# Ledger of designs, part 5: VHH binders against Serine/arginine-rich splicing factor 11 (SRSF11)

Target 1, 81 residues: Serine/arginine-rich splicing factor 11 (SRSF11), of Homo sapiens (Human) (q05519r33to113)
Amino acid sequence: EVIQVTNVSPSASSEQMRTLFGFLGKIDELRLFPPDDSPLPVSSRVCFVKFHDPDSAVVAQHLTNTVFVDRALIVVPYAEG
Below, E stands for the ipSAE of ESMFold2; O stands for the ipSAE of OpenDDE; V2 stands for 0.75 times the mean of E and O plus 0.25 times the DockQ between their complexes.

## First folded at step 1 (VHH)

Design g5 (framework vhh_7ocj_1)
Fold by ESMFold2-Fast, scan of step 1:
Structure g5 (fold): chain B 81 residues (1-81), chain A 123 residues (1-123)
Amino acid sequence: as target 1 above (81 residues)
Amino acid sequence: QVQLVESGGGLVQAGGSLRLSCAASGFTFSSYAMGWYRQAPGKQRELVAAITSGGSTRYGDFVKGRFTISRGNAKNTVYLQMNSLSVEDTAVYYCAAETVYEWTYSGGEYDYWGQGTQVTVSS
């Protein structure tokens, strides 16, 4: 039920990511790296989203190649280990 | 600015009840997981209860069956109902936003924290 979102704009905020993926279902956890207040310059960010409903994680993968802010997102299933 | 303000702490007799409240501002409350942690003198901070944006709950082993976490999104508030209190529940209780809930990530901390509210249980 966890997805990994890569190629996230450095200008995107955690709240914008929650709004986007919240349309697909209830979010248990969302982590955006580096965090919004990081002083480090980065070319892209990575977001992890844990959905309450596993079906939401499957649907979220359809957002791969969707332009968000200034670039296309890459959404894949996340397997810890 | 993000702010979490706890209230409802105080002195209570063993076997009694308290209800803690945490008023949140500065972020989209309904989208965040919320939690309660506690820390007793000389001990590490521990998770008491957590509630996801979807309403799923998790409890620490020592409080299961006695405490109930809930949230009121319309009021941007998370609550902790504490029943059957014992002296071992004496601690400072902290409200947190975006607590790790059944999530394992090796990165840094990303939680917002309140200042804490003291709960003292007398025998």
Scores: ipSAE 0.000, ipTM 0.145, lowest interface PAE 11.6, mean pLDDT 77

Design g6 (framework vhh_7n9e_1)
Fold by ESMFold2-Fast, scan of step 1:
Structure g6 (fold): chain B 81 residues (1-81), chain A 124 residues (1-124)
Amino acid sequence: as target 1 above (81 residues)
Amino acid sequence: DVQLVESGGGLVQAGGSLRLSCAASGFTFSSYAMYWGRQAPGKGREWVSGISGSGGSTAYASSVKGRFTISRDNAKNTLYLQMNNLKPEDTALYYCAKTEYVYDTGGSYTFDYWGQGTQVTVSS
């Protein structure tokens, strides 16, 4: 299962996101947008995390409203259509 | 099928206001972050603003910060962009967009599904 993490700090890195969500289970894919080296001036970023174990995605939703770097994260399930 | 239909554009004088709407269908609207982008004549596409699925978090390009407000009505599957204190440089075709992640094709992902857009023209 995939989760969508919004309200991610512009100062957060993909490595920090992997560290935060990695303790919940094996991560198959993690995409932070815009990427760490993007020249886009953004005030917020979005991260998608695909866990190897679907149960990890359910637990990750408990991190909603947890302050990470400088703001609270919003974690929701990412559903296809 | 995902469908996004923008409306609300028009011709306004500098300093004026417009509210754009984006009607969404074909997906669970409240589960996805939504975005507004624009493309000015002779220029590439510019990201304008984004909003989380719940509406609790928003982000803006520096060029529109303080003048534009993004919002959503999840009961109506509608995204809005309130544009105040419009400037001639805001003249563009405005699109709403949904970020797609398509994992079934071996980790492929697609960014920015958008509709046909709505034209905003700001006279001097």
Scores: ipSAE 0.000, ipTM 0.151, lowest interface PAE 13.3, mean pLDDT 77

Design h1 (framework vhh_vobarilizumab_d1)
Fold by ESMFold2-Fast, scan of step 1:
Structure h1 (fold): chain B 81 residues (1-81), chain A 122 residues (1-122)
Amino acid sequence: as target 1 above (81 residues)
Amino acid sequence: EVQLVESGGGLVQPGGSLRLSCAASGFTFSDYAMAWYRQAPGKGRELVAGITSGDSTSYADSVKGRFTISRDNAKNTLYLQMNSLRPEDTAVYYCARGEWYDSEYPGYFDYWGQGTLVTVSS
């Protein structure tokens, strides 16, 4: 259902994240922090992706260590409390 | 300069308890959300528990009712009380500093400690 993607480039956009993860299945919700319009200077960002199909979340974890923009992504399941 | 130093890990039998501590330095501890992550042998990193700067908490379903996250801002220390430990709780546990954007999605974590090993085995 929900994956957490860390080590996301500060240059990446929500559109780019949605394109990358959308290839793996229908996305119900995607949030990139800080948001694209945030004035906060950061060295990396984090993205949360909620898939319509739980199987897509499992497959997405195989993207861990994939270079996206300028660095390798870290993709893990996010277990909400 | 930001440092997070975990301690308290060790070997325990199933059903046992451990309390992990994370000593934070190099930043204003009370301004930040904190979390515990774990990485079990052969699997990815999992968010176990989080606590906001306002003391709101969240837990992974796998640990609800067994683990308790807490913080002591006067001591710059984060804790994880682990009860009713199971072999599947065996992992390296990491302390992380971050920010919450909202309670549904915790935002981001930008610093992690070195980790402390917890082994639950007979």
Scores: ipSAE 0.000, ipTM 0.126, lowest interface PAE 12.8, mean pLDDT 79

Design h2 (framework vhh_enristomig)
Fold by ESMFold2-Fast, scan of step 1:
Structure h2 (fold): chain B 81 residues (1-81), chain A 121 residues (1-121)
Amino acid sequence: as target 1 above (81 residues)
Amino acid sequence: EVQLLESGGGEVQPGGSLRLSCAASGFTFSDYYISWYRQAPGKQREWVSTITSGGSTNYAESVKGRFTISRDNAKNTLYLQMSSLRAEDTAVYYCAKDEYWGDYESGFDYWGQGTLVTVKP
């Protein structure tokens, strides 16, 4: 039900990530690291998305290699166990 | 006060190995996702690896198969075992605590100078 999205542009926002992944199903929680207001300079960011429906997490993995902002996303399962 | 203190860096030749440690204090270590980030001179920081509170791991594509993240909850310590090191792995390595998601505001807390890893013949 949780996916990890890596290779996220430093220019992407939490709202943009929520819009992108929200089309795939109801999002219970979304976390972009470092957060939008972080003073820390980074070359890429990591996003975690917790879907209400576990099937949405499976579908979201099809977005791997989708160019978002300026680079291709990497989407993998992040569920424990 | 929450602190994360990195150690274990050093100079190694290409193909060598190093084990980094991050000693945590001031919070319940076992409850949090902990990550490694790195920053090469003149570059922005990049994510390297994350380990969840339950022990699940994820890695940046550039380090998969070469680096292993692990945690010892009894010692409040995070590790990064680095193998087959390359010149492009030269960076200061930082560990970061994630505040729990859910009903709370979340973000990473970064501390200290990190630990320098230099891969050079």
Scores: ipSAE 0.000, ipTM 0.186, lowest interface PAE 11.8, mean pLDDT 76

Design h3 (framework vhh_7z1x_3)
Fold by ESMFold2-Fast, scan of step 1:
Structure h3 (fold): chain B 81 residues (1-81), chain A 122 residues (1-122)
Amino acid sequence: as target 1 above (81 residues)
Amino acid sequence: QVQLVETGGGLVQPGGSLRLSCTASGFTFDDYAMNWVRQAPGKGLEWLSGISWDSGSTSYADSVKGRFTISRDNAKNTLYLQMNSLQPDDTAVYFCARDYEGYWSDEYFDYWGQGTQVTVSS
């Protein structure tokens, strides 16, 4: 149900992530670390997306290696097991 | 009224190429991101590619990355998908779709075209 997205550009925004993953289904929760308003400079960010429909999380894994902003995303399931 | 019309589908042999077009009307085309989505027989929808309003950003699904290229011509209100190195598993109905305007959406997209059939077989 939850995907972890790594290698996210430091210049990507939460709104851009919601737009990208929102194409695949309704998002219940999205967290981008560090947040958009963080004063900490970082070279990479990580995003977690919880979809309303678990099937959307499966489809979203197909976005692995898709260039978003300036680098390829890495999308994996977050559920343990 | 919003209308999206896909053209360019057809029968092509493996390794071949096709260029799909989607003509938009009834809205300001260059205010919206646009997408290509497909549905293979008996399967669900698969998002393929997206392009921002100004062509400044593009994204692709792994299944088509390196083979398909999305582009748009805002002066002509037209979205394109150049498909190269087509494979039998690319057989599907291809839809263009307008990005949904909203933070929270119960829909993938707010408007869809009618679709164009692409069949890849020998």
Scores: ipSAE 0.000, ipTM 0.090, lowest interface PAE 16.7, mean pLDDT 77

Design h4 (framework vhh_7ocj_1)
Fold by ESMFold2-Fast, scan of step 1:
Structure h4 (fold): chain B 81 residues (1-81), chain A 122 residues (1-122)
Amino acid sequence: as target 1 above (81 residues)
Amino acid sequence: QVQLVESGGGLVQAGGSLRLSCAASGFTFSDYAMGWYRQAPGKQRELVAAITSGGSTRYGDFVKGRFTISRGNAKNTVYLQMNSLSVEDTAVYYCAAEYPDWYSGEYEYDYWGQGTQVTVSS
């Protein structure tokens, strides 16, 4: 199961995202866009997290509207609409 | 600095072929999905073809069976082979780089090239 996290702070790192979502369960893959080393100026970033257990993805949606760094996260299931 | 530079467009007669190239720089090319879009005069921009970081491909209905998308990660380049061209394929063709997508193979595009004109004469 994969979640999509939007409204991620430009100053958040992939390591910080892994730490935050790692508390909810084992992470198989995590990708943060644009990457930490990107020179692209952005107002927000997007993170994708693939959990080992599908239940972790459901629980992670409760983090929607949780302030992380300087703004509230938006956490939704990831699938083409 | 992020750049996408298209090349290979031009004038061709109906039934002919063209190969478009898009050279990318300023980001880790192999991590991004790449796509080709087109826009004809008075029309909305539409998806022509997309290729994920893993190599999975998707095509617009109007070009399926005639066009082939491919990528060369060692050269940071994505290609579009266009065969059996028709007048209806006349458009400006744009290269785009997008967030990888594990499920659909497509996401919102981060970067766009400036476009290359393809004109097909009858």
Scores: ipSAE 0.000, ipTM 0.145, lowest interface PAE 11.4, mean pLDDT 78

Design i1 (framework vhh_vobarilizumab_d1)
Fold by ESMFold2-Fast, scan of step 1:
Structure i1 (fold): chain B 81 residues (1-81), chain A 123 residues (1-123)
Amino acid sequence: as target 1 above (81 residues)
Amino acid sequence: EVQLVESGGGLVQPGGSLRLSCAASGFTFSSYAMAWYRQAPGKGRELVAGITSGGSTSYADSVKGRFTISRDNAKNTLYLQMNSLRPEDTAVYYCAAKYSGWRYTSPSGFDYWGQGTLVTVSS
């Protein structure tokens, strides 16, 4: 039920990520690394999205290679154990 | 800048109650796991209670059933309701924000701490 989203724009916000993935299903938890308030300069960010419904995580993988902000997202399943 | 400001500490008699608050600013509060830690004189900091960004809670065995952690994301505030207080609960209580509490890859070093608020339980 968790996806890992890589190649996220440094200018994308947690709220924008919630809006994008929230249309696919109920989000139990979303974390963007580094967070929006981080002083660390980065060229790319990583987002983890935990959906309430595992089917939403499967559908979200179809967003891989979709341009969001300024670059294409890479969406893969994340195995938590 | 990131700020965590605790309040609500004070002197209370055994069996009494206190409610601690932690006002958070400078970060997206709803995206962070939050926790209350305490440090008694001569001891290290210990986890009292934790709450994930999704609302799942955890408690130290010593406080389970007496303390309740909660959060209000609209107010960027973390709470700790402390009931049936005991002399051994005397400590400085710290608010902490962290990306832990969920089982996935997490960059360490993104923990933030408040300055602490003193709770003294004595007659």
Scores: ipSAE 0.000, ipTM 0.118, lowest interface PAE 12.6, mean pLDDT 79

Design i2 (framework vhh_enristomig)
Fold by ESMFold2-Fast, scan of step 1:
Structure i2 (fold): chain B 81 residues (1-81), chain A 122 residues (1-122)
Amino acid sequence: as target 1 above (81 residues)
Amino acid sequence: EVQLLESGGGEVQPGGSLRLSCAASGFTFSRYAISWYRQAPGKQREWVSTITSGGSTNYAESVKGRFTISRDNAKNTLYLQMSSLRAEDTAVYYCAKGYPWTSLYEGGYDYWGQGTLVTVKP
């Protein structure tokens, strides 16, 4: 139900991530790390997406290696305990 | 009950090194991304580094090449190896469980430890 998206551009915004992953299904929550309001210069960011439908998380893994902004995303399932 | 306990802080000279630890309990540590944050005197809390459940790491530009985040899932422990320390690194360092994640399901806030103080004095 949850995916980790790594290798996210520092120029990407939470809204852009929601737009991209929102096409795959209803998003219950999305967090981009560090947050958009962080003043810190960073080389890459990590995004977590919780889908309402677990099938959306499986489909989202097909976006791995998709160029978004300036680099290819890495999309993997997130294990929760 | 989720608990995070930071340790390893202290005073060090510029250019020195410290290793911070965060001992976690009350959740399945290996399944969560875990982060280090810091708060310098008079400043807002800032993100330092994250390690995902799969071991991928990311760093704030100010610490990249100087700090290394790692985890030991068998010991439920997160580490931050700090080298080439600068006066600007002086802060209380916090371990955070699943920073984007914990507020979504239970209680509506991130789980933070009590912090460990790092002082870099010339």
Scores: ipSAE 0.000, ipTM 0.181, lowest interface PAE 12.0, mean pLDDT 77

Design i3 (framework vhh_7z1x_3)
Fold by ESMFold2-Fast, scan of step 1:
Structure i3 (fold): chain B 81 residues (1-81), chain A 123 residues (1-123)
Amino acid sequence: as target 1 above (81 residues)
Amino acid sequence: QVQLVETGGGLVQPGGSLRLSCTASGFTFSSYAMNWVRQAPGKGLEWLSGISGSGGRTSYADSVKGRFTISRDNAKNTLYLQMNSLQPDDTAVYFCARGPYYLEWSGSTFDYWGQGTQVTVSS
């Protein structure tokens, strides 16, 4: 039920990520790294999205290669091992 | 205020060992799952290991199974990562992160992170 989204723009916000992935289903948790308020200089960010419905996580993988802000997202299932 | 502070990073030779510590303050440590995550140069974040609030449940990423061991000391508000058989591709900044508000570990959904500690594996 968790997806890992990489290649996220440094200017994207947690709210924008929630809006984008919220269209696919109920989000239980979303965390963007580093956080929006982080003083760390970054060239890219990563987002983890936990969906309430596992089917939403499968559908979200179709957003791979979708340009969001200034670059294409990479969406994969997160394997917790 | 919630604080997580990592220590124990440094330079180590391939095949060596290192133990990282993460000291927590500002919350009831035993009520939260804790996690270790790393970021190698030029790469994204990689979750490595998680431990439940009680310490009764642990999980590991395939890349570190058998080499790394997560543990915690709730009396000392400290999380540990014992790293053995280190390889050059283990070079990364290592972060501790607080898990979900519930005692059950739920993987990658974290709300607080430490500042990170640098681990360099080089000969």
Scores: ipSAE 0.000, ipTM 0.131, lowest interface PAE 14.4, mean pLDDT 80

Design i4 (framework vhh_7zox_3)
Fold by ESMFold2-Fast, scan of step 1:
Structure i4 (fold): chain B 81 residues (1-81), chain A 122 residues (1-122)
Amino acid sequence: as target 1 above (81 residues)
Amino acid sequence: DVQLVESGGGLVQPGGSLRLSCVASGFTFSKYAMGWVRQAPGKGLEWVSDIYSGGSTGYADSVKGRFAISRDNAKNTLYLQMNRLKPEDTAVYYCARHGLSYFPTGKEYDYAGQGTQVTVSS
């Protein structure tokens, strides 16, 4: 039920990520790293999305290679163990 | 009872390589995201790299393409392979454990090791 989104633009916001993935189902939790206000000098960011419905996580993987902000997203299932 | 012990630091010339290791004990290593942070003399902490329990990685722009983070869960060991070292990489490097959660972040450090000194100088 958790997906990891990589290749996220440094200019993307947590609110934009919630809007995009919110279309696919109810989001229980979303974290973007580094956070929006972070001074860390990164060229891309990572977003984790926990969906209420596991089917939403499967559908979200179809967004892989979709351009968001200025680059294509990479969406994969996330398994912490 | 949690311990993180770094090793592998030293003096190296610009363009050289070093491999840092961090041996963890006192907790279930495989369940935690781990990271490396560094501190240059007189400066604040700078995030370097993270590795999640599932193997996904992240890097600071300053080290991207030169450093590689990895882990061996069977040995409770975290690694940082540092290539093409620059004088700007001179710092004490700390192994850090993130808080246990669905979404580990570089801001949720529970523990850090004693650090290992890396000096890049001609």
Scores: ipSAE 0.000, ipTM 0.127, lowest interface PAE 11.6, mean pLDDT 79

Design i5 (framework vhh_7zox_3)
Fold by ESMFold2-Fast, scan of step 1:
Structure i5 (fold): chain B 81 residues (1-81), chain A 120 residues (1-120)
Amino acid sequence: as target 1 above (81 residues)
Amino acid sequence: DVQLVESGGGLVQPGGSLRLSCVASGFTFSSYWMGWVRQAPGKGLEWVSDITSGGKTGYADSVKGRFAISRDNAKNTLYLQMNRLKPEDTAVYYCAKGTPFYSLSDYDYAGQGTQVTVSS
């Protein structure tokens, strides 16, 4: 039910990620690292999205290679443990 | 035919404001995410802002707190209120129709946009 989104632009926000992935289904939890407006200089960010419906997580993987802000997203399943 | 007609660009001094408008036709405007993308001289396209069919908004960090996107579904019109403009905001601004199944940066836009120049 959880996806890991990598190659996220440093300019993207948690609100933008929630808007994008919220279209695919109900989001139970979303975390973007480093957090919005972090003072750390980073070239890329990573986002985790937990969907209420596992089918939404499967569909979201089709967004791999979709340009968001300035670069293509990489969307893969994430196993929590 | 999908048509997007941008207007409201112009020349302003740093610190000034402009309001861009985009009149849409040829599709069910209220059903689509809409956005603004810009291209500065010598650079590629940069996503600026978006708004869902339900009114939720997103902004690039470079414009957050200064720009405000809004829509009027009854008028099929998208707006971008640009405040506290900087020279770095100089670009051609394009109105963009979102795709139903893909990222906010995978826009379908038509026309030549509207030029915004921030200079003294």
Scores: ipSAE 0.000, ipTM 0.093, lowest interface PAE 19.3, mean pLDDT 77

Design i6 (framework vhh_7n9e_1)
Fold by ESMFold2-Fast, scan of step 1:
Structure i6 (fold): chain B 81 residues (1-81), chain A 121 residues (1-121)
Amino acid sequence: as target 1 above (81 residues)
Amino acid sequence: DVQLVESGGGLVQAGGSLRLSCAASGFTFSSYAMYWGRQAPGKGREWVSGISGSGGYTAYASSVKGRFTISRDNAKNTLYLQMNNLKPEDTALYYCARGELPFWSTGYDYWGQGTQVTVSS
Protein backbone atom coordinates (compact mmCIF):
# COMPACT_ATOMS: atom_id res chain seq x y z
CA GLU B 1 0.00 0.00 0.00
CA VAL B 2 1.28 3.44 -1.00
CA ILE B 3 0.43 6.84 0.41
CA GLN B 4 0.97 10.20 -1.26
CA VAL B 5 2.06 13.04 1.06
CA THR B 6 1.63 16.55 -0.34
CA ASN B 7 2.28 20.04 1.01
CA VAL B 8 5.75 18.90 2.12
CA SER B 9 8.17 21.70 3.03
CA PRO B 10 10.94 22.39 0.46
CA SER B 11 13.29 22.21 3.49
CA ALA B 12 12.23 18.68 4.51
CA SER B 13 14.64 15.83 3.77
CA SER B 14 14.06 12.21 2.78
CA GLU B 15 15.62 11.17 6.11
CA GLN B 16 13.16 13.32 8.08
CA MET B 17 10.21 11.86 6.14
CA ARG B 18 11.52 8.32 6.72
CA THR B 19 11.81 9.01 10.46
CA LEU B 20 8.25 10.36 10.68
CA PHE B 21 6.55 7.60 8.68
CA GLY B 22 8.89 4.83 9.86
CA PHE B 23 7.33 5.16 13.31
CA LEU B 24 4.10 3.76 11.81
CA GLY B 25 5.63 0.64 10.29
CA LYS B 26 8.30 -0.84 8.03
CA ILE B 27 8.88 1.24 4.90
CA ASP B 28 9.63 -0.70 1.71
CA GLU B 29 10.27 2.44 -0.36
CA LEU B 30 10.16 6.19 0.15
CA ARG B 31 10.66 8.81 -2.55
CA LEU B 32 10.59 12.57 -2.14
CA PHE B 33 10.00 14.62 -5.32
CA PRO B 34 11.99 16.54 -6.34
CA PRO B 35 14.94 14.65 -4.72
CA ASP B 36 16.96 16.13 -1.84
CA ASP B 37 19.91 16.90 -4.14
CA SER B 38 17.77 18.56 -6.82
CA PRO B 39 18.80 22.14 -7.70
CA LEU B 40 15.17 22.87 -8.68
CA PRO B 41 13.46 25.80 -6.93
CA VAL B 42 10.07 24.57 -5.67
CA SER B 43 7.56 25.96 -3.17
CA SER B 44 6.34 22.48 -2.12
CA ARG B 45 7.35 18.82 -2.45
CA VAL B 46 5.53 15.51 -2.65
CA CYS B 47 6.52 12.27 -0.92
CA PHE B 48 5.46 8.69 -1.71
CA VAL B 49 5.71 6.01 0.96
CA LYS B 50 5.25 2.30 0.32
CA PHE B 51 4.66 0.39 3.55
CA HIS B 52 5.37 -3.30 4.01
CA ASP B 53 2.11 -3.67 5.96
CA PRO B 54 -1.05 -2.23 4.31
CA ASP B 55 -2.42 -1.38 7.79
CA SER B 56 0.44 1.12 8.23
CA ALA B 57 -0.79 3.03 5.15
CA VAL B 58 -4.28 3.32 6.68
CA VAL B 59 -2.88 4.60 10.00
CA ALA B 60 -0.60 7.08 8.18
CA GLN B 61 -3.65 8.88 6.78
CA HIS B 62 -4.35 10.08 10.35
CA LEU B 63 -1.24 12.29 9.99
CA THR B 64 -3.14 14.56 7.58
CA ASN B 65 -3.07 18.14 9.02
CA THR B 66 0.00 17.36 11.15
CA VAL B 67 2.47 20.26 11.05
CA PHE B 68 5.87 19.00 9.85
CA VAL B 69 8.76 21.44 9.52
CA ASP B 70 6.73 24.58 8.61
CA ARG B 71 3.38 23.40 7.20
CA ALA B 72 0.59 20.87 7.55
CA LEU B 73 0.93 17.60 5.64
CA ILE B 74 -1.79 16.18 3.41
CA VAL B 75 -1.78 12.38 3.43
CA VAL B 76 -3.97 10.38 1.02
CA PRO B 77 -3.90 6.84 -0.36
CA TYR B 78 -2.18 6.62 -3.75
CA ALA B 79 -4.19 4.53 -6.20
CA GLU B 80 -2.37 3.15 -9.22
CA GLY B 81 -3.94 4.09 -12.59
CA ASP A 1 5.76 -2.98 -24.85
CA VAL A 2 6.39 0.49 -23.50
CA GLN A 3 6.67 3.18 -26.19
CA LEU A 4 7.21 6.94 -25.92
CA VAL A 5 7.11 8.99 -29.14
CA GLU A 6 7.83 12.72 -29.19
CA SER A 7 6.65 15.21 -31.82
CA GLY A 8 6.22 18.96 -32.31
CA GLY A 9 9.85 20.06 -32.63
CA GLY A 10 11.11 22.30 -35.40
CA LEU A 11 12.86 25.54 -36.28
CA VAL A 12 11.56 28.66 -34.54
CA GLN A 13 12.85 32.21 -34.08
CA ALA A 14 13.89 33.59 -30.69
CA GLY A 15 10.82 34.78 -28.79
CA GLY A 16 8.62 32.20 -30.50
CA SER A 17 6.64 29.26 -29.15
CA LEU A 18 6.36 25.50 -29.73
CA ARG A 19 4.23 22.78 -28.18
CA LEU A 20 5.78 19.34 -27.84
CA SER A 21 3.77 16.14 -27.46
CA CYS A 22 4.73 12.70 -26.18
CA ALA A 23 2.44 9.82 -27.12
CA ALA A 24 2.68 6.98 -24.59
CA SER A 25 1.55 3.37 -25.01
CA GLY A 26 2.04 -0.03 -23.42
CA PHE A 27 1.39 0.96 -19.79
CA THR A 28 -1.18 2.63 -17.51
CA PHE A 29 -0.18 6.23 -18.24
CA SER A 30 -1.90 7.86 -15.24
CA SER A 31 0.05 5.63 -12.81
CA TYR A 32 3.44 7.13 -13.74
CA ALA A 33 5.20 10.43 -13.23
CA MET A 34 6.40 11.79 -16.58
CA TYR A 35 9.32 14.04 -17.45
CA TRP A 36 10.78 16.18 -20.19
CA GLY A 37 14.55 16.33 -20.64
CA ARG A 38 16.82 17.81 -23.29
CA GLN A 39 20.32 17.41 -24.68
CA ALA A 40 22.03 20.32 -26.40
CA PRO A 41 24.82 19.76 -28.97
CA GLY A 42 28.00 18.70 -27.17
CA LYS A 43 26.36 18.68 -23.73
CA GLY A 44 24.96 16.08 -21.33
CA ARG A 45 21.29 15.48 -20.65
CA GLU A 46 19.47 18.17 -18.66
CA TRP A 47 16.20 17.69 -16.78
CA VAL A 48 13.58 20.25 -17.88
CA SER A 49 10.27 19.47 -16.18
CA GLY A 50 8.24 16.80 -14.37
CA ILE A 51 4.60 16.06 -13.64
CA SER A 52 2.95 13.59 -11.25
CA GLY A 53 0.59 10.85 -12.48
CA SER A 54 -2.52 12.84 -11.55
CA GLY A 55 -1.09 16.12 -12.89
CA GLY A 56 -1.46 17.63 -9.40
CA TYR A 57 2.25 18.35 -8.97
CA THR A 58 4.66 19.94 -11.45
CA ALA A 59 8.30 21.04 -11.21
CA TYR A 60 10.65 22.94 -13.52
CA ALA A 61 14.36 23.58 -13.98
CA SER A 62 15.35 27.17 -13.13
CA SER A 63 16.40 27.79 -16.76
CA VAL A 64 12.82 27.27 -18.04
CA LYS A 65 10.59 28.25 -15.09
CA GLY A 66 8.00 30.83 -16.12
CA ARG A 67 8.49 30.09 -19.85
CA PHE A 68 7.60 26.38 -20.14
CA THR A 69 4.46 24.58 -18.94
CA ILE A 70 4.18 20.81 -18.56
CA SER A 71 0.77 19.16 -18.74
CA ARG A 72 -0.82 15.79 -19.47
CA ASP A 73 -4.05 14.34 -20.82
CA ASN A 74 -4.46 10.95 -19.17
CA ALA A 75 -7.50 10.09 -21.32
CA LYS A 76 -5.30 10.46 -24.44
CA ASN A 77 -2.10 9.00 -22.92
CA THR A 78 -0.27 12.17 -23.97
CA LEU A 79 2.30 14.40 -22.23
CA TYR A 80 2.81 18.03 -23.38
CA LEU A 81 5.40 20.76 -23.04
CA GLN A 82 4.30 24.28 -23.96
CA MET A 83 7.42 26.33 -24.67
CA ASN A 84 7.09 30.13 -24.77
CA ASN A 85 9.66 32.91 -25.17
CA LEU A 86 12.19 30.50 -26.67
CA LYS A 87 15.87 31.46 -26.59
CA PRO A 88 18.80 30.23 -28.73
CA GLU A 89 20.11 28.35 -25.65
CA ASP A 90 16.93 26.22 -25.66
CA THR A 91 18.20 24.53 -28.85
CA ALA A 92 18.33 20.81 -28.04
CA LEU A 93 16.90 17.36 -28.66
CA TYR A 94 13.85 17.14 -26.36
CA TYR A 95 12.76 13.75 -25.06
CA CYS A 96 10.12 12.47 -22.69
CA ALA A 97 10.76 9.88 -20.01
CA ARG A 98 8.75 7.62 -17.74
CA GLY A 99 9.37 7.35 -14.01
CA GLU A 100 10.93 4.20 -12.55
CA LEU A 101 7.93 3.19 -10.42
CA PRO A 102 4.24 2.98 -11.46
CA PHE A 103 3.02 5.28 -8.66
CA TRP A 104 6.07 7.58 -8.26
CA SER A 105 9.56 8.30 -9.64
CA THR A 106 12.98 9.69 -8.79
CA GLY A 107 14.56 8.28 -11.97
CA TYR A 108 13.76 7.17 -15.53
CA ASP A 109 13.23 3.65 -16.83
CA TYR A 110 12.08 4.43 -20.41
CA TRP A 111 12.99 7.34 -22.68
CA GLY A 112 11.77 8.43 -26.09
CA GLN A 113 13.98 9.01 -29.14
CA GLY A 114 13.40 12.77 -28.98
CA THR A 115 12.28 15.66 -31.17
CA GLN A 116 14.71 18.38 -32.30
CA VAL A 117 14.08 22.01 -31.32
CA THR A 118 16.23 24.66 -33.00
CA VAL A 119 15.91 28.31 -31.98
CA SER A 120 17.53 30.84 -34.34
CA SER A 121 18.70 34.15 -33.12
Scores: ipSAE 0.006, ipTM 0.172, lowest interface PAE 9.5, mean pLDDT 80

## First folded at step 2 (VHH; framework vhh_7n9e_1)

Design a6v1 (from a6 with S31D S107E; at its last look DockQ between E and O 0.39; V2 from the best seeds 0.00; counts 0 for: pae E 6.7 > 2)
Fold by OpenDDE, look of step 2:
Structure a6v1 (fold): chain B 81 residues (1-81), chain A 124 residues (1-124)
Amino acid sequence: as target 1 above (81 residues)
Amino acid sequence: DVQLVESGGGLVQAGGSLRLSCAASGFTFSDYAMYWGRQAPGKGREWVSGISGSGGSTAYASSVKGRFTISRDNAKNTLYLQMNNLKPEDTALYYCAKEGTIYWTLEGPDYDYWGQGTQVTVSS
């Protein structure tokens, strides 16, 4: 099960995102856009997290409106394809 | 409605300079990163430069780094691109674009809005 996390702080690292959502369950894949080494200036970033257990993705959606670093996250299910 | 209107393009000789402007409206300008892109004849869109909402961070494509300078005036809702030491390969339609959902691509960031563009032609 995959979630999309929007309104991610430009200051948040992929490692921080992995730590945050890793508390909810095993992560099979995590992608942060733009990546940490990107020179692109952005006001917010987008993170995709694929959980090993679909139930973890459901729980992750409850993190919506949780302030992380300096932004309130928006966590929604993401349908691939 | 979001509107982006570019201006300042024209014909210039190699080594010359131009300053492009982009007038933005329909959104809180300072909340969004803004970008310049260009499209040369027969080529795809190419990311040129970007600037954060506050203007505190800037980035440039390797092809224009050291020659182009992006800036913004948030009080005027205007984005600028100072282009110095222009080269024939800089010839393109230049457009400004608003930050949207950001995906990493070889061509640059994704935009949710962009202008009609202003033509820049550099003669040898």
Scores: ipSAE 0.194, ipTM 0.566, lowest interface PAE 2.2, mean pLDDT 91
Fold by ESMFold2, look of step 2:
Structure a6v1 (fold): chain B 81 residues (1-81), chain A 124 residues (1-124)
Amino acid sequence: as target 1 above (81 residues)
Amino acid sequence: DVQLVESGGGLVQAGGSLRLSCAASGFTFSDYAMYWGRQAPGKGREWVSGISGSGGSTAYASSVKGRFTISRDNAKNTLYLQMNNLKPEDTALYYCAKEGTIYWTLEGPDYDYWGQGTQVTVSS
C-alpha cells in the first residue's frame, strides 16, 4: 500500500522521511519530490511511501496533523493504478 | 480565472538574447513560486527555471544555467526570463506555470497547466 504525504517542509530530506515512517514498518519504496538534490524551488514537498505491510500504511495515516520540521503533515492513501 | 500570458518570443541568431514575459492574473501572484518550461516539437516538456514567491530563491536546469536569468516583479504581476547566448537547441515553445500546476506522482512531476506559450526560434 502506498501513502501520499503532503505539506512536507522544503527542508525535509528523504533520509528524515525514511526514519520517521520506518518506525511504522518496513518500507519497500520511498520517493520525495522534489528530490533532495533538485534545484526546483517549492513551498512544500510531497513524499510517497510504499510499506511492505499494508497495515503500516493505515497506521501511518494517523500522523496527519503531526508537526514535522516546521509544519503539520497530511498523510492519505495513494492509488498506484 | 487564473490566466498566464507569455510574450517576448521571436527569431534570433545564435548568440543572441531575448527577454520573455509572463503576465499573471486571477491569483495572489506573490504567494506562489513560478516556473518557466519549454517544449521543442517532437520532444517532451522540460523544466527550465523557477523562482520563489518573494523572488529571493532561484533555480535553473543545468542546460541553461549561466545563460538564463529568471526574475519577477510582484508589483506588476509579471514573471520574466532573460535568455542570453542563445543556441539552436534552445528553440522551443516557452511557457510559464504557477506553483500548484506541477503535480507530483509516484513517477515524478507532472504538468496540468501552461499558457499558449511564446515561440523562441534560434537560427544557426
Scores: ipSAE 0.013, ipTM 0.378, lowest interface PAE 6.7, mean pLDDT 82
ESMFold2 (binder alone), look of step 2: mean pLDDT 81; pTM 0.814

